# Ledger of designs, part 457: VHH binders against q9y6x5

Target 1, 379 residues: q9y6x5
Amino acid sequence: LPPKLLLVSFDGFRADYLKNYEFPHLQNFIKEGVLVEHVKNVFITKTFPNHYSIVTGLYEESHGIVANSMYDAVTKKHFSDSNDKDPFWWNEAVPIWVTNQLQENRSSAAAMWPGTDVPIHDTISSYFMNYNSSVSFEERLNNITMWLNNSNPPVTFATLYWEEPDASGHKYGPEDKENMSRVLKKIDDLIGDLVQRLKMLGLWENLNVIITSDHGMTQCSQDRLINLDSCIDHSYYTLIDLSPVAAILPKINRTEVYNKLKNCSPHMNVYLKEDIPNRFYYQHNDRIQPIILVADEGWTIVLNESSQKLGDHGYDNSLPSMHPFLAAHGPAFHKGYKHSTINIVDIYPMMCHILGLKPHPNNGTFGHTKCLLVDQWCI
Short names: E, the ipSAE of ESMFold2; O, the ipSAE of OpenDDE; V2, 0.75 times the mean of E and O plus 0.25 times the DockQ between their complexes.

## First folded at step 23 (VHH)

Design la20 (framework vhh_7uia_1; at its last look DockQ between E and O 0.81; V2 from the best seeds 0.00; counts 0 for: pae E 4.0 > 2)
Fold by ESMFold2, look of step 23:
Structure la20 (fold): chain B 379 residues (1-379), chain A 123 residues (1-123)
Amino acid sequence: as target 1 above (379 residues)
Amino acid sequence: QLQLVETGGGLVKPGGSLRLSCVVSGFTFSSYHMAWVRQAPGKELEWVSTIQGSGGYTYYEDSVRGRFTISTDNAKNTLYLQMSSLKPEDTAVYYCARTQYKYSGEWTPMDVWGQGTQVTVSS
């Protein structure tokens, strides 16, 4: 049977939730498969960029989805969560579902992974759901399993996206043990349902399943606000994205805007684009604005004093609070193996290997994931 | 054609209970997130609670958490808010509204609103 892979994301699943909460179903999944305890994601640690990094193996500067809110000065185009369907934004890379469909004449299926309802390089996932957060996990799973089981040519790559624990992490904050325990219990139940459904349909033994996430979550507070209006009049710049990494397009001399911002708060780093630390790999794309502001962990950049934010992400990708995990099970993976860390860009070449696909040029290192795989000599 | 109709408001003593209902017509109930929003006299609108229309996920504003319960009955196309341990601060017009969560961690603007039902908590 051709190798098959299901890639699952639970948005905003911080790696240390595994240690701090009970996950009987996920722990059973891990026991019979592999765990990567920390995945080093890409800067900025936002949803759209990191989901695209997983499926392209590229840093954000290379794949072009550099934030959840973007502006392209040449075309005057705007990107946002509610305005994300223009292929222009996505066409700087080739995601794995496109490669799967074009090079191998296979099918791909998608339940709401960012970008899967967009025709990237004139190619949309063979089977897909338009994004709608109100669609239950059960319905997403039912569609995915139906497509995996009943398609010709066969679906060999499938994705499944779920908004939790990100939505609740933003709403309650990761330190709200009562609410987050309830939320994470529900997510573990969904993982149990996923495994049970795959077993009942006869898919479990021959399907490779990766369960991962795009980023973590850190606690915010009304006491940790950075008020930009206190430092600069909004007429001097266009605000492309606000928090925790603000994207600033100057309307006046760039140095003048920088000087007004550079001492605004001791809890914020202000970078000219050319001065962004090399370790971020976040410099060489026109969609990255001339000035970015990077708040310290748990700090929120605001235009006024009010904020409803209790949890957030997007911070420096060296922060453990921003790191997700990865778990995997299936014929390609060892049983009971634990690995400390990989880079999120390493997931793409590993997935290409499992599927027998030729990876496009990427920033991942296949060697970092070899120890997870049964067909590789591990050292 | 889209309609949200709230009922169940009234006068109640502090510590009392009320159950608000919102009957929905003109759209698929399970395709959206549904919310309760309130407005006290002379105050801004305040979000109270949201429920995922097809899932079990619920969200509450801090001041009502543990006292209010949001729920749905899809067979009756009805959204509920069970309110208990009511306080004078809960006095407001209560609206039901339709919204959706974004990938970016924010709800969409509420695009369909009911006419509201008055809740008055006084001794």
Scores: ipSAE 0.360, ipTM 0.725, lowest interface PAE 4.0, mean pLDDT 91
Fold by OpenDDE, look of step 23:
Structure la20 (fold): chain B 379 residues (1-379), chain A 123 residues (1-123)
Amino acid sequence: as target 1 above (379 residues)
Amino acid sequence: QLQLVETGGGLVKPGGSLRLSCVVSGFTFSSYHMAWVRQAPGKELEWVSTIQGSGGYTYYEDSVRGRFTISTDNAKNTLYLQMSSLKPEDTAVYYCARTQYKYSGEWTPMDVWGQGTQVTVSS
């Protein structure tokens, strides 16, 4: 039987939550599997980009989902939550569920993973749920497990997405121990439900399961605001994305706009596109705007408005607060093994290996995950 | 036609209890997050509580946590807010509305509102 893999994402699950809170179910999951304590995600550390990086193994500049809000100057198209269905935005890469279907003539299933409800390279997930935040985890899980068990061709790759603890992180801030404790307890219970259901259905021993996240969360404050209106008139630019990485499309000379912004705040770095640090791998895409503003950790870029979020993400991907974790269980993985760190793009070649797929060119390094896998030598 | 109708408001003494109801018509609340918001005289609109329409998650403002309980009855297409240990500062017009959470971490603007129900907490 072909190997099967379920990829689960709990949005905004900061890695150090594992150290600061109790997760009986997740810890049991880890005990019987593997843990990567820190996953270095891609810049910018936002939901659409990082989820696409997980399933493509590419940096954002390469797969073309460079933010949650994008603008293409040539086509004048916009990308956002309300406008994410145009294959134009996704077609610069091939996500693993497409590869799974095209290379092996298998089926893929998805419960609200970003991009899974879009035909990419004229291929859409065999089974998918349209994104709706109001659908319960249980319903999503039920659909996924149903597809994993009853599909022909068989579903060999499935994704499951959940919005917590991101939503709560934004609302309460990651440093709110009381509220976040409750939220994280619920998440752990969901993991318990997932495991229980898989066991009940007889899937647990044969299904590879990865539980991860796209990014962490940092504490924000009304005392840490960067007001762009104090630095530049809004008539001089179009704002494509705002915080904590602002994408600026100048309406006047780029240099003039840059000069107005470069000293706007000591807590914000201003980059011309060509001067964006190489370590971000965030230059070589036309969808990246001519000027980007990168706020320091915990600072919020605002216009003439106050931020209502107590937590946010999207910051420098080297910041530990931005890092998620990865846990995995199944026949492909060791039991009781912990690893310190991998890059988020490393997940793709690992998944391809597990599924027996030929990976597309990617930025991941398979060698970084070898120690997690039972069929590989760990040096 | 999309409609939300709030009921259950009234005058109560401090420490008292009220149960607000919001009857939904024209859509299925299980497809949305439903929220209670309130506006006190001379104050800005304040978020109170949100529930995932499917009933999976609830959110509360800190000032009401432990005292208020948001819930739904799918069979009745009704949203509830059980309020206990009411305080004078809870005095406001209470509205129910629908919203959704986005991938980006934003909430959609509340696009459907009721007329509101007055809650007055006074000795």
Scores: ipSAE 0.775, ipTM 0.904, lowest interface PAE 0.6, mean pLDDT 95
ESMFold2 (binder alone), look of step 23: mean pLDDT 81; pTM 0.833

Design la21 (framework vhh_7uia_1; at its last look DockQ between E and O 0.91; V2 from the best seeds 0.74)
Fold by OpenDDE, look of step 23:
Structure la21 (fold): chain B 379 residues (1-379), chain A 123 residues (1-123)
Amino acid sequence: as target 1 above (379 residues)
Amino acid sequence: QLQLVETGGGLVKPGGSLRLSCVVSGFTFSSYWMAWVRQAPGKELEWVSTIQGSGGYTYYERSVKGRFTISTDNAKNTLYLQMSSLKPEDTAVYYCARTQYKYSGEWTPFDVWGQGTQVTVSS
């Protein structure tokens, strides 16, 4: 039987939550599997980009999902939560579920993983749920496990997405111990439910399961605001994305717009597209706007009205607060092994290896995950 | 026709309790997020609480946490707000409304509203 892999994402699960809160179910999962304590995600540290990086192994500039909100100047198309179904945005890369189906004539399943309800390269996940955040974890889990057990061709790759603790992180801020404790307890319980269901269905011993996240969360405050209206007239630019990384489309001369913004705040770096730091791998895509504003950790870029979010993400991907974790269990993985750090793009070649797929060109390094795998040598 | 109908409001003394109900028709609330919002006299609309329609998650505004409980009854297609330890500052018209949570971490604007029910907390 072909190897099977379930990829689970708990959105906005900051890595250090594991150190600061109790996760009996997740810890048990880790005890019987592997843990990567920190996963360095891609810049910008947002949901759509990072989830696509996980499944493509590419930096954002390469896979073309460069933000949760995008604009293409040539086609004049917009991308957002409400407008994410156009394959135009996704077709610059091949996600693993497409590869899984095309290379091996297998089936893929998805419960609300970003991009899974879109035909990419004329291929859509064999089974998928349209995104609806109101749908319970249980229902998503039930569908995924049903597909894993009863599909022909067999589902060999599946994804499961859940919106917490991101939603709560935004609402309460990651430093709210009372609220976040409650939320994270629930997450741990969901992991318990996942494991229990897999055991009940006889999948646990043979299914590879990865539990990870796309990004962390940092504490925001009304005392840490950057008001763009104080620096530049709104008529001089179009705002494509706002905080904490603003994408600016000038309506006047780019240099003039840049000059108006460059000293707007000591807590914000302003980059011309060509001057974006190389370490971000966030330059070589036409969907990246001519000017990018990057707020410092915990600062929020606003216009006239202040943000009500007490937590946010999207900041510099080198910040620990932006980093998620990765845990895994299954026949492909060691038991009781902990690793310090990998890059989020490293997950893709690992998954390809597990599934026996030939990876598309990617930015991941398989060598970074070798120590997690039982069939690899670890030096 | 999409409709939300709030009931259960009234006059109560400080420290008292009320239970608000919101009956949903025209859609299944389990497919959405439902919220309570209130507006006090001379004040802006204030979010109070949100629940995942499927019943998995709840959120509360800080001032009502521990005192208010949002819940649903799927069989009755009804949203509830159990209010306890009521304070004069809780006096407001309470609305139930429908929303959604998005990948981006944003909430959609409330697109369906009830008529509201008056809650008055006074000695």
Scores: ipSAE 0.804, ipTM 0.909, lowest interface PAE 0.6, mean pLDDT 96
Fold by ESMFold2, look of step 23:
Structure la21 (fold): chain B 379 residues (1-379), chain A 123 residues (1-123)
Amino acid sequence: as target 1 above (379 residues)
Amino acid sequence: QLQLVETGGGLVKPGGSLRLSCVVSGFTFSSYWMAWVRQAPGKELEWVSTIQGSGGYTYYERSVKGRFTISTDNAKNTLYLQMSSLKPEDTAVYYCARTQYKYSGEWTPFDVWGQGTQVTVSS
């Protein structure tokens, strides 16, 4: 049978949590497998874009999911967390589960990874759960393992998504050691349950498992607000997304809007679309608005209101606070190997290699992940 | 048809305890997150605590952590708030409300509310 892969995301798991908190179960997983200490994710460092980058190997400008809130001027369509199911938004790329299940004798399963309940290119994951954040980790895991063990054609690629530690990071802030310690201990217990369940079902020795995340989390403060209404009248633009990367669609002359914003705060960079730094790979898509505002780490853009955020993400992808980690275990991976860094787009060609799939054109570099794999020469 | 009914409020001396109940009808309790929100006289609404309807996860506002305990009895479709070590500052109308967590990292606005129950902490 073809090699099998389970891809797991714990949303908002900052890489340095591994150094600052205790994870006996995750550390045992790492000891018997591999660790990448920092994964350099894609800009903007938000949930929908980065989860789609993992499974397509593409920068956001190339796969078209450029933010958690988007607007398309031609079709007048809006994308949001309550309106994310229109295939229009997802169809600029082909995610790995679609490629996988279109192969002979293969199917794909999904427990709530973003996009897996959408028919992308008229193809929806063979087995999937509709998104609902109140469904327990146990139920998600039970469905995934049932599908891995009991499907014809066999499930060879599966995904599993969990909302923590992102939810707690937003609510408490990453610097709240007491609350984050409690939350991260619960996550470690879930990893222990995952491994135990796979062992008890006879899956553990022949299933490749990747545990990763989409981004980190940084501390916010009521002392670090950028009041956009103090710089520009709201009537001069349409707000597509607010913080920490605001997406601005001018209603008046674009240069006039830019000039009103450029000196608004020393803690915010204002870019015309053509001036967005090349290192962001965030320019060449019509869904990227004519002006973006990028707050400094820990700063929050608001509309003349106080903020209730204690932690946030979405900032410059060069910031270590925005970086997740990657751990992996299974027959494709070395045991006890630690690697410093990869790019998040590198995960896709590695997964394609493990599954024996031909990757679609992408921005990842297979060579960056060779040292993780037992069948490759590490050079 | 959707209903949240709070009970258990009353007058209590500082340092005392109360248990609030919220009976839920008209929707699947375990498919949502449930919260307690309070409003002191002349003040804005203040979030108090949130719990996953399927169980397992709870969140608390910092001033109530360690004094208040949110819980559910899913067989009875009932949400509880056990309050102890009550202070005069806890005086408010307490509401239960329904919410959901989204991929974007945001909680939806509370879309179903109870009528509230008055808690008064005074000597």
Scores: ipSAE 0.568, ipTM 0.806, lowest interface PAE 1.9, mean pLDDT 93
ESMFold2 (binder alone), look of step 23: mean pLDDT 84; pTM 0.849

Design la22 (framework vhh_7uia_1; at its last look DockQ between E and O 0.70; V2 from the best seeds 0.65)
Fold by ESMFold2, look of step 23:
Structure la22 (fold): chain B 379 residues (1-379), chain A 123 residues (1-123)
Amino acid sequence: as target 1 above (379 residues)
Amino acid sequence: QLQLVETGGGLVKPGGSLRLSCVVSGFTFSSYWMAWVRQAPGKELEWVSTIQGSGGYTYYEDSVRGRFTISTDNAKNTLYLQMSSLKPEDTAVYYCARTQYKYSGEWTPFDPWGQGTQVTVSS
């Protein structure tokens, strides 16, 4: 009876993979639920920022996780995938699992969603796995389903994260149809396993399940490199993040650094912080550096070295290649409904509605997702 | 303290098979991704295959897919590479190594490495 929600992310799942590859299990999931064909994510289109935007409903400037690599000039702290557990980075927002488990008679569970192993506002997910990419999908799923079935107070919100197809997308590029077909078939099999496990445990009919992703993937090439070293000496700046959005902290006069960079490549836009386009919603946070460099789709910023990646993401969030999808099934959702697009920040207020939670102030619009929900008048 | 020991190399005719082993000590094998990397004479290091230490999720370099199989035996703390349909181009020193995948989309540098085992494919 109490509403329950499982939020699943397959990292780097580009929306048009659904059209260009076969997904018998995912298509059956969609047939019995809903599909949003394109989710417009937040800039920059990177893993940590977009996963936090999903669970907070906030643009990156507002939740403070502005990249996978960050620097806070006030505290002199650095954030990276090897140094991501300091609550300082996460405390500018309240993610849904914190709000959920602070309610009477509720718990939250997490299998490796970014941030769920961090005590945000002194609150860590009630049940969680420390991040370790070597843990199989089956073990993550087994823990999540065990917690959904066997916890007191009951787990009403759960998350599950998987690294594919992002890892393979980086390695092969999205245009490698042979390799990506094999990878995406494995992902579809995992979705089949997920559904089968939920059915076997008697969870399927009364659990709301969202399957989504944080971003897509675009094809890169050794022919599309922007050599930053050819334009500026390393001694003039501190590099906070490199590609495809470089974050530049000048060590000398900011205007001099900007002038050296502005003509570096016709395939890169150079912005002073105050000149970052308003549509990015990426300006009003101290963690956003004074100069950013935004590569064109498929271009890679490098330091006088070759790139090993054949696919990447982080580009302008208006690019269809950066957009994931969202599919959902459960008692809160219609059956067989397809919707063209939502903003990734809209997912948070929708999830709060499903769970009966009061959302914190956020950038999402509940009205954008009303047509997915059986209890809403769709207009 | 950390140790990876490869065995099973040798001389094999084209079309033959070998099974490489890598016995691991000093760390929790299942908490990492494990890899095989090779170096042909006078060539750069070339990644061959990677396996998830806890599960069975695998990656293969294109030229070995369908011919080589990476696997683990957690009870023996051992990584394997079953090599079949061997070609002269597979001649190399084969190393096992440890890595990890991070949220940022990056693999950590291979560390530690084994001492290597020689595979020679020749008529």
Scores: ipSAE 0.704, ipTM 0.883, lowest interface PAE 1.6, mean pLDDT 93
Fold by OpenDDE, look of step 23:
Structure la22 (fold): chain B 379 residues (1-379), chain A 123 residues (1-123)
Amino acid sequence: as target 1 above (379 residues)
Amino acid sequence: QLQLVETGGGLVKPGGSLRLSCVVSGFTFSSYWMAWVRQAPGKELEWVSTIQGSGGYTYYEDSVRGRFTISTDNAKNTLYLQMSSLKPEDTAVYYCARTQYKYSGEWTPFDPWGQGTQVTVSS
């Protein structure tokens, strides 16, 4: 039987939640598998970009999903949560489910993973669910497991996405122990349900399962706001994305706009596109706007009104609060092994290896995950 | 046609209780997230509580947590908000609406909304 892999994302699961809260089910999962304690995600640390990086192994500048909100100046197209279905945005890369389906006698399945309900390179997941936050985790899980069990050609790669603990993180802030404890308990229970379902169906021993997330969450406050209106008039620019990384499209001379913004706040770095730090790998794409503003951790960029979010993400990808974790279980993985850190782009070549796929050119390093795999030598 | 009708509002004393109802027609709320929002005089619209129609997930604003309970009756296609230990600051027009969580972390309300029901908490 061909190897099978289920990739699960719990949006906004900050890595240190594992240290600060109890996860009986997840800990059991980890005990029987592997854990990467910290996954360094890509900049910006947002949902669409990072989920696409996981499945492409590419930095955002390379796969072209550079934010949750994007603008292309040439085509004048916009990308957003409400407008994410145009293949134009996704076609700069080949996600793993497409690669998987290029193989003979293989299918892919997806439950609301970003981009999975879009035909990319004229290929859409063999089985998929349109994004609908109202659909329960159980229903998503049931569909995924059904497809994994009963599909022909067989589903060998599947994705499962869930919106928590991101939604609650935004609402309550990650430092709200009372609310987050409740939420994270539910997440752990969902993991329990996942494992139980897989066992009940006889999939558990033969299915490789990766549980990860796209980013963490940092605490925000009404006391940490950066008001752009105090620095520049709206008539001088178009705002493409706002916080914590603002994308600025100047309506006047770029230099003038930059000069108005460069000293706007001591808690915000302002970059011309060509001056964006190399470590972000966030420069070489036309969808990146001429000026970006990067707020410090926990600071929120606002216009006239204050943000109501108590938690946010999208900040510097070197910040621990932005980092998710990765846990995995299955025939491909060791048991009871813990690893300190990998890059999020490293997941792609690992998944390709597990599935026996030839990876597209990517920014991941397979060597970083070798110690997780039973068929590899670990130095 | 889609319709939401809120009822159950009224005048109560501090510490009192009210149960709001929202009857929906033209759609099944099990296919949506449902939310209660409120608007106090001179204030902006405020999120109160959200429930997943197809599941048991619930969210509450911090100010109402422990005092308010959101629930649904699928058979009646009705959304409820049980309010207890009411405070003067809970005074507002309460609306029920469909909503959806987006990848960006935003909640998007759906039209149409109900007419709202007035809740007044006063001594």
Scores: ipSAE 0.552, ipTM 0.813, lowest interface PAE 1.0, mean pLDDT 94
ESMFold2 (binder alone), look of step 23: mean pLDDT 81; pTM 0.818

